# Designs tried in a protein design chat: VHH binders against q9y6x5. Part 53

Target 1, 379 residues: q9y6x5
Amino acid sequence: LPPKLLLVSFDGFRADYLKNYEFPHLQNFIKEGVLVEHVKNVFITKTFPNHYSIVTGLYEESHGIVANSMYDAVTKKHFSDSNDKDPFWWNEAVPIWVTNQLQENRSSAAAMWPGTDVPIHDTISSYFMNYNSSVSFEERLNNITMWLNNSNPPVTFATLYWEEPDASGHKYGPEDKENMSRVLKKIDDLIGDLVQRLKMLGLWENLNVIITSDHGMTQCSQDRLINLDSCIDHSYYTLIDLSPVAAILPKINRTEVYNKLKNCSPHMNVYLKEDIPNRFYYQHNDRIQPIILVADEGWTIVLNESSQKLGDHGYDNSLPSMHPFLAAHGPAFHKGYKHSTINIVDIYPMMCHILGLKPHPNNGTFGHTKCLLVDQWCI

## First folded at step 1 (VHH)

Design f23 (framework vhh_8dlx_2)
Fold by OpenDDE, second read of step 2:
Structure f23 (fold): chain B 379 residues (1-379), chain A 124 residues (1-124)
Amino acid sequence: as target 1 above (379 residues)
Amino acid sequence: EVQLVESGGGVVQPGRSLRLSCAASGFTFDDYAMHWVRQAPGKGLEWIGNIYHSGSTFYNPSLKSLVTISRDDSTNTLYLQMNSLRAEDTAIYYCAKGLWYELRSGEYKPFDYWGKGTLVTVSS
């Protein structure tokens, strides 16, 4: 039987949630599989960029999804969560489901993973759901598992996406133990449902399952705001993305805009595009705007409007609060093994290996995940 | 208002051919790529293929059935020719409209409007 892999993402599942909250079902999943405690994601630590990094193995500057909100100055196109369907934005890379589907006697399935309802390189997943946040996890799970079980050609790669605990993290803040406990309990129950469904269908023993996330969540406060209007007139720039990494498109001289912003707040770093730190791998793409503002952890960039978010993400990818986890189970993985850290781009070559796919050029290092795999040497 | 109306579905025996039509209205038909998608009972969406204004077509490589997508811009009609039908081809077939066709606008977007679908049942 060809290897099968289900990639599941719970958006905004901060790695240390595993330490601070209880997850009976997820812990059982981990006990029978592997855990990577911290996954260093890509900068910026946002949903679309990181999900695409997972499935391409590329940094944001390379795969071209550089934010949840983008602007291309040449084409004057805009990208957002409500306008993400143009292949123009996705075609700078080849996601794994496309690679998989183009193989003989294989197909891909997707339940609302970013980019999966878009024809990328003229290829759309054989089975997919148009993104709809109103669709229940159960329905998504039912479709995914049905496709994994009954498709011909067989679905050998599938993705499943869920919006929690990100939405709740934004609403309540990650430090709200009362509300987040309730939310995370539901997440754990969903994981229980996933496992139960797989067992019921006879898929559990033969299916490789990765449960991961794209980013964490940091606590925000109304007391930690950076108001750009105090530093620069709004008429002098267009805001392409706001917080915690603002993308600034100057309407006047870039240097002048920069000078007005550079000392705006001690809790915000201002970078010209060419001066963006190399460690971010966030420079070599035309979709990155001429100036970016990077707020310190827990600080929110605002205009004259107040933010209602008590949690946010997108900050420096070296911050532990921004890191997700990775758990996995299946024939390809060890049982009861815990690993400290990997890079999020390392997931791609691992998945390719599991599926027997030749990976496209990527930024991942297969060596970083070898210890997770039963068929590899762990040195 | 954008309207897409599929027709031509019905009950057919295995091995037979069927041609589906999609009548489009409410938009400039020839400016858009058009797609065929199907949903088998209890299953999600499966992309069949699409056709651009230029006549270029792309198909789901996973499909075993012979399919041909064509369009008549003079009548605002999209077609799906299916040959050698099998039981697994039983589904509701939908036509879908793209947002913009890259050959016209420089933009290519996936489908945004769907018809009500037409049921194809392949049964002996």
Scores: ipSAE 0.000, ipTM 0.261, lowest interface PAE 13.3, mean pLDDT 92
Fold by ESMFold2-Fast, scan of step 1:
Structure f23 (fold): chain B 379 residues (1-379), chain A 124 residues (1-124)
Amino acid sequence: as target 1 above (379 residues)
Amino acid sequence: EVQLVESGGGVVQPGRSLRLSCAASGFTFDDYAMHWVRQAPGKGLEWIGNIYHSGSTFYNPSLKSLVTISRDDSTNTLYLQMNSLRAEDTAIYYCAKGLWYELRSGEYKPFDYWGKGTLVTVSS
């Protein structure tokens, strides 16, 4: 039988939650599998960019989903969470479900992973659910397991996305231990439900399961605001994205806009596009605006108002608070192995190896994940 | 249809206390941060403070000692308690709905709904 892989994302699951809260079901999963304690995500540390990096193995400048809000000046198209279905935005890369369908004559299934309800290079996931936040985890799981067990050609790659703990991280902030404890316990119970469902259906022993996330979360405060209106009049620029990475499209001379911004706050860095640090891999794409503002951890950029966010992400990808984890179980993975860190772009070539797919050119390094795999020898 | 209805305004003597209420309908009240904003005659809008769904409150530092914001999620009601009222507190007081975040992106949109306001006049 061909190898099968289920990729599960719990949005905004900060790596150190594993140390500060109890996860009995996740710990049982890890005991018989592998844990990567930190996954270094791509910049900017936002949902759509990092979810697409997981399934393409590419930096944002290469796959084209460079933010949750984007503007293309040539076509005058706008991208947002509510306007994400134009293939134009997704066509700069080939995600793993497309490769899976085209190389091995196999099917892919998706429960709401970003991009799976969009035709990409004229190919959409064989089975998918249109995004709807009201659909329960149980319904998403029921559809995925039905498709894994009852499809021809067989579903060999499946994805499952869940909005928590990101939604509650924004709402309460990661330092609200009472509310975060309740949310994280519920997520652990969902992981328990996932494992039991797979065992009941006879899938558990032959299915590779990866549980990961796109980013972490940091605490924000009304005491840590950067008022952009105190720096520059709104008539001088078009705002493409605000916080914590502001994307500025000048309406006047770029140098004049830069000079008004560059010393406005000690808690943000202001970059001309060509001066963005090389370590971010966030420069070589037309969707990256001429001026980028990067707030320091926990600081929120606002327009003469308070922020509703008690937690946020999007910050520098070197920050541990921005890092998710990766746990995996299945025939491809060692049992009881712990690894310190990998890059989020390394997940894609590892998944291609597990599925027997030839990866498209990518920014990941297979060597970083080989110690997780039973068919590889480790240094 | 989202609706916010402020009540409890009127004429009040300096040094006294007053409680304003805001009745909310047409949305899941306990999912949103709620705000109080005021506008004094001839001045711009002044943010008073907010209360998150967790019950955490944040206040304009210039008003912190004078006001308390609370909520009753069982009745979809937001409250503003004002103490030691001064003539300069004369204003129209607005209840404002904070943002539902886009669940995937986590992006908040600026205040999307305001009530019609309730007038508070502080005079002898």
Scores: ipSAE 0.084, ipTM 0.471, lowest interface PAE 4.3, mean pLDDT 89

Design f24 (framework vhh_8dlx_2)
Fold by ESMFold2-Fast, scan of step 1:
Structure f24 (fold): chain B 379 residues (1-379), chain A 124 residues (1-124)
Amino acid sequence: as target 1 above (379 residues)
Amino acid sequence: EVQLVESGGGVVQPGRSLRLSCAASGFTFSNYGMHWVRQAPGKGLEWIGNIHYSGSTFYNPSLKSLVTISRDDSTNTLYLQMNSLRAEDTAIYYCAREYDLLYEWGSDTYMDVWGKGTLVTVSS
């Protein structure tokens, strides 16, 4: 029987939540599996970019999903909710479900992972659900488990995406212990439901399950706003993305726009594209704008108004608050092993190894995850 | 036509309980999270709590022990149960539909559709 893998994402699950709240179901999962305490995500620490990095093993400049709002300078296309299913945006990389379907006679299944409802390189996930936030976790789980148990060719790679705790992190902020405790308790219960469902269906002992996330969350405040309108008149530029990383397309001389922005706030770094720090791996793509503004942690860039966000992400990927965790269980993984940190791009080559797939060239390092795996040496 | 209509407000004695209703029409109610928000005379909006389409509820910590939010998807109705009413609970109470999230926050708005409000006056 070919190896099987279920990849689960709880959007915005900050790694430090594991230390500040109780997760009895997740802790039972970890006790018989592995835990990576921090996953260093890619910059920008946003949902679409990081979800695509998990399944391609590539930095954003390489896979082309460089933000949740994008403009392509070559084709002059805008990425939005009205055209996010245009394959053009996703075709700069080959995600693992496409590789899974093309290298072997295997199927893939998806419950709303970003990109799985798009034909990428003329290949769409064999089974998928169109994105709809109103569909319950239970319905997503029911479809995934049905497809894992009742498919020919067999489903060997499955994905499941859930919007929490990100939505509540934005509404309440990660420091609201009462509301976040309730949200996180509900997520732990969903993890319990997932494990119980897999056990009842006879899948648990032979299925590899990865539970991870794309980014963390940091506390924001009305006292930490950067008013971009106080720096520069909106007639001088087109705004492609706003906060906490603003993407600026100049309508006039680039140097003049840069000079108006560079000293506007002590809580914001202003970069010409070629001056973006190399450690971000965020430079070599036509969808990265000529000027990028990066707010300091917890600061929000606004246009002459207040922000209702009490939590946000997108900040510098070196910040622990931006890091998710990774937990895994199954025949490929050790039991009771804790690892300190991996890069989010390392997940892809690890998953390819588990599934017996030849990975496409990628930015991950298999050696970083080998200590998690029973068939590898950990020295 | 998308519409939210609150009802159940009025004059109430201190210490009493009151249940507010919000009738939804023009959209698939069961697919949306719903909020209760209030505005006391001369003050800004105060968020009371919300209920997700799954039934999970979240409350303003200062109000958690005093209120319960529930929904009946078969009748497209949202409820706010208030107990131990005080003079400071005098406000216009609004029902609002939750902002639809695709993958993360697309704007700084929690709610996209609001009712007209129902007035609750707590007086001796």
Scores: ipSAE 0.000, ipTM 0.178, lowest interface PAE 10.8, mean pLDDT 88

Design f25 (framework vhh_8dlx_2)
Fold by ESMFold2-Fast, scan of step 1:
Structure f25 (fold): chain B 379 residues (1-379), chain A 124 residues (1-124)
Amino acid sequence: as target 1 above (379 residues)
Amino acid sequence: EVQLVESGGGVVQPGRSLRLSCAASGFTFSSYAMHWVRQAPGKGLEWIGNIYYSGSTFYNPSLKSLVTISRDDSTNTLYLQMNSLRAEDTAIYYCATEWLDEYFGSDYSPFDLWGKGTLVTVSS
């Protein structure tokens, strides 16, 4: 039987939530599996970029989903609200479900993972759900488990995406222990439901399951706002993305726009595209704008307005608050092993190895995940 | 203090057009990006599109051919023009000055700057 993998994402699950809250179901999962305490995500630390990095093993400049709101300077196309179904935006990389369907006689299944409702290189996930936030976790789980058990060719790669705890992290802020405790307990109960369903269907012992996330969350405040309108008049530029990384397309000379912005706030860094730090791997793509502004942790860039966000993400990927975790269980994984850190791009080559797929060229390093796997030498 | 008041909703026949308005007060309207969002019965929030203070517009790809967003900064008014209305367009329509790029379930709404909404019912 070919190996099977279910990849689950709880959006915005900050790594240190695991230390500050109780997760009895997740703890039982980890006890018989592996835990990576911190996953260093890609910059910018946003939902669509990082979800696509997980399934391609590529930095954003290489896979082309460089933000949740984008503009392509060559084609003049706009990507809005991270819900653009135009394959143009997704075709700069080959996600694992496409490789799974093309290299082997296998099917893929998806419950709302970003990109899975888009035909990429003329290939869409064999089974998928169109994105709809109103669909319950239970319905997503029912569909995924149905497809894992009742597919021909067999579903060997399945994905499941859930919007929490990100939605509540934005609404309440990660430091609201009362509200976040309630939200995180509900997520732990969903993990319990997932494990129970897989056990009842006879899938649990032979299925590899990865539970991870795309980014963390940091506390924001009305006392930490950067008013962009106090820096520069809106007639000088087009705004492609705002906060906490602003993407600026100048309508006048780029140097003049840069000079108006560069000393406006001590709480943001202003970069010409070619001066963006190499460590971000955020430079070599036409969808990265001529000037980017990067707010300091917990600071929100606004246009002469208040922000209702009490929590946010998108900040520097070196910040621990931006890091998610990875937990995994199944025949490919050791039992009771804890690892300190991996890069989010390392998940893709590990998943390819588990599924027996040849990975496309990628930025991940298989060696970083070897200690998680039973069939690998860990020295 | 800050208020957004949606208007122009009502009962409309399938295939017809309708224009919604949002009157803004208590802030410098011309300096803010404005959004339209809707919520169908029993569904979560669906982002329709936005218009920046510059006049640049971005739309939900599923709705691009059906809607046009415009603004009149002299009257502090935001507009949503809808064409070829279908039963599926039945929803409460809200205007807002900020929108999260993350998708939220039905239990989330921005704390402030959301209007009270205007109901559009597409029925014969």
Scores: ipSAE 0.000, ipTM 0.149, lowest interface PAE 19.4, mean pLDDT 87

Design f26 (framework vhh_8dlx_2)
Fold by ESMFold2-Fast, scan of step 1:
Structure f26 (fold): chain B 379 residues (1-379), chain A 124 residues (1-124)
Amino acid sequence: as target 1 above (379 residues)
Amino acid sequence: EVQLVESGGGVVQPGRSLRLSCAASGFTFDDYAMHWVRQAPGKGLEWIGNIYHSGSTFYNPSLKSLVTISRDDSTNTLYLQMNSLRAEDTAIYYCARLYEWIKYSGDRTYFDPWGKGTLVTVSS
């Protein structure tokens, strides 16, 4: 029978939450599987970019989803969370569900993973749910398990996305131990429900399950604001994205805009596109704007107003606060193995290997994940 | 259903102190961070500060030395203590709770003042 893989994302699940809170169901999952303590995500550390990097193995400049808000100067198109359905934005890469469907005559299933309700290279996930935040985790899980058990051709790759703990991380901030403990306990209970459902349906012993996330979360404060209106007048630029990475499209000379911004705050780095640090891999795409502002951890860029965010992400991907974890269980994985760190782009070639797929060219290194896998020599 | 009722405003002389109250009903008060916001005549909304269930407070840096926010969960009441009032503190003061709009990013947050506000006028 072909191998099967379920990829689960809990949005905004910061890696060190595992050390600061109790997760009995997740601990039981890990003791019979593997844990990667830190996953180094791609810059910018935002939801759409990192979810697409997980399933393509590419840096944002290569897959083209470079932010949660984008503008393409050639086509004059705009991208946002409310305007994400145009295949144009997604067609610079081939996500794993497309590869799965095109190489092996196999089906894919999706419960709300970003991009799965969009035809990419004229291929949409075989079974999918249109994004709707009001749909419960239980309903998403019921659809995924039904599709994993009852499809022809067989569903071999399935995805499941959940908005927490990101939503509560933004609302309360990660330092609010009382509210975060409640949210994280609910997530642990959902992991318990997931495992129980798979066991009851006879799927558990033969299914590979990966639980991961796209980014972490850091504490923000009204004591840490950068007022962009104090730096530059609105008439000089078009704002494409604001915080904590601002994307600036100049309406006047780029150098003049840069000079107005460059020394405005000690807590913000201002880059001309060609000066963006190479380590970010955030330069070689037309959707990256001519001037990029990068706030220091915990600082929020605002437009002559207060921010309501008590937690945020999008910051430098070298920051441990921005890192998620990865846990996995199933026939492909060792039992009781702990690994320190992988890159988020390494997940894609590992998943291709598990599914027997030839990966498209990617920025991941299969060698980084070998020690997780029973069929590989990790020395 | 959900109600926030601000009170305690009025005319005060410069340099004086004033305490505002906000009575909450129709929701689990201690489930929410509570905020104070003001709007001066002809200006936009300005955030004053918030308080968590734990009692932890965060303030607008320009106002931090001048205000104190507190809460009484037994009476579902939020307070704003203001000291050394100046003419520029003249505004309608609103209490509010933080709402989050959940989409893919999860990073949209909404601040929605639910009360009608209470007017504070700083003049002689």
Scores: ipSAE 0.022, ipTM 0.294, lowest interface PAE 5.1, mean pLDDT 88

Design f27 (framework vhh_8dlx_2)
Fold by ESMFold2-Fast, scan of step 1:
Structure f27 (fold): chain B 379 residues (1-379), chain A 125 residues (1-125)
Amino acid sequence: as target 1 above (379 residues)
Amino acid sequence: EVQLVESGGGVVQPGRSLRLSCAASGFTFSNYGMHWVRQAPGKGLEWIGNIHYSGSTFYNPSLKSLVTISRDDSTNTLYLQMNSLRAEDTAIYYCAKDIEYYLWDSGEPSAFDIWGKGTLVTVSS
């Protein structure tokens, strides 16, 4: 029967957590599968943008989810929970579940992955859950496995999203070994539950499973704050996004706003949109604002207030602290293979290959993931 | 349209307790973190604390541990419980919605928008 794939994301799972903590269940998964030690994500290193890059294979400027908070200068729409279900925000790309449903009479299933509760190009995931943070991992897993076993047309692509360890990473910071140890042990137990449930239901032997994440986490501090109010008055601009990448929409002359910001702190870079470094691939979209502020690793931009946040992400994607990992198991994958690094945009063409789908044009390179796959040679 | 309406302020004697409420409408309350901030006469905004959409709370450590933030998502209401009130607690109290969209990426947001008129608390003998 057709190949099946379950894509699982644990939000904010920094790659080097694997070296600093014990994961017996994840290690058993990896032993009989593959591990990519570092995944280089896209800029900005935030949840919405990177989750959409995983399923489209596109940089943020190309898929249009350029931040967790957005403003579109052409249409004057704001991205918020009041309009996050507006297809407008998601329609600049075609995610893999849409492609899966439009080819070969197949179904998709989703438990909370960003975008799956929105009709994109008039196609919504065949089975989905409206986003609700209060829904347990167990309930998400129960729904996904039910849909994998009891669907017609068959569910061949399924997604499962979980908010940890990101929530705790923000609260405690990644350097809090005591609290992070407890959080990461709970995640490892959830991975054990996932594997056991798939075995119990007879899914394990024929299902490809990818466990990955969207970004890492870095330590923040009350000693590393950038007070934007000390640089510029609120009346001169509209704030679209704050930290660690601030998106500034000027209400006055852009040059005047830029001049007030450019020398305000040695711990942030101030860019006019056209001067954003090419390596970020973060320039060619109407949702990228005229002025972008990029804080140095571990620095938090604030508005005349303190921050209790001890961990954060969104920083430069060249930073190892911002990188997640990828582990995979199933009939498509080698057993006991380790790979050093891939780009997060490479995941999409690999998944299309596994499912037998023709990928939409994308920024990924299939060659980067060939060594993970049993039907390919490392060339 | 986002609307926040603070209530429960008034004149209270030093050492007493007071609970403030904030009624929210125009957005999916259960999906956003919420803040309490205050502004004393002639001073800037002082952040009191926040409550994440999951119920996790963070407080300004300069405020001694006599404040509690809670939420009731079934009624779209945010609460601030204050105990052992002092003269320096005299301020206009505002509730605020997170600017950042924290549905999948939790943590304490560093930015907020004030939408309401606030509620005045006066602590005097």
Scores: ipSAE 0.005, ipTM 0.311, lowest interface PAE 10.5, mean pLDDT 88

Design f28 (framework vhh_8dlx_2)
Fold by ESMFold2-Fast, scan of step 1:
Structure f28 (fold): chain B 379 residues (1-379), chain A 124 residues (1-124)
Amino acid sequence: as target 1 above (379 residues)
Amino acid sequence: EVQLVESGGGVVQPGRSLRLSCAASGFTFSSYAMHWVRQAPGKGLEWIGNIYYSGSTFYNPSLKSLVTISRDDSTNTLYLQMNSLRAEDTAIYYCAAEDFYLEWTGDYSTLDYWGKGTLVTVSS
């Protein structure tokens, strides 16, 4: 009887791929559901930050996952992809699966969504898989559907994460139509498999399903490099994160480091922490470094080396190339409705409403998603 | 056969208001989402907005404060009210119909039925 929601993410699924390639399975899903054409993500436009914003409704400065590589000035801890299981990094917010388990006597299930294999506020997803990129989509789907059907208390919130098309976007670049066409066709086939599995198990008509992503992808080039070593010596700073947003921790006077960097490249903006544009909501956290460098779209910051990446993300969140989409189907959603834009932080309060949960204070606006929902007035 | 006939176009002075009509026949009008699309001289198609069969309206954000779309299902008529007209609003205005709401940016091949258009010229 309680409402159920499955949240699916395909990492790095740029919104305009929907206009440039055919997705018969996804289009069939949208025809009987809703589509939001652009989701304006949070800055920086990276995987861990945006996945955590989806499930908390918070800007990165508020939830604390401010990059994929971080340094905390107060505790002097360092975060990298290899130590993402330390609860310290995730404890500045309460993700929806924790609220679902604590506020309502229900279970949560997770297949690889960032943070779901970490105990956050002493609460871990009721059913989960330890992160392993080698585990197939089919195995993730088998576990999620098993848990949705065979759990007590019932699983009411489930998540499913897949690494493509991000990995291929980095390798080939989004302008490689031959390689991206093959990758995106495989993604569409996985969406078809997901829908078919849910129908076979009798879940399809009563389950709310959201398909979304964390960011897009833009084309990079060996002709668009910013060599940081041409402007400043390594002895003057510690590098916390490199590209396309460099996080600089000065070893000498901050003003001297800033002066060496400020005219380094016409394709990079250099900010003292207090001068970071307010529109980024990327300032009020000890994990944000004293100096932040922001490369222009398609430019790569390097240390006297070439870059092998042909595609990247992390850039200004106002760029359409950085935007994912959101599609949804289920009893909570209208059929055949298309909406232009929402903010990625708006997803959290919408999901709380669908599940009957009281949201924690957040940066989303429920009014932005009302037109998607059958039980709401779109006025 | 499906027919969409636009009317109400013509020459209008800058700053004035204008209301366009679209008379629909040959299909169950009340079941269709209806769209307004325009094309300025030498430019591509620009989506103005639509009205769903439920009466819900959605607009191009660049035009939202300047236009209102409405429908009368008893007379099978779609309306576009335009306020504060400018020279850049000079275009052929098309009425279009589709079984479901679609807001693709730049790909209008998905719209099932089109009228022949009505010319609006904003000139002093």
Scores: ipSAE 0.000, ipTM 0.099, lowest interface PAE 23.0, mean pLDDT 87

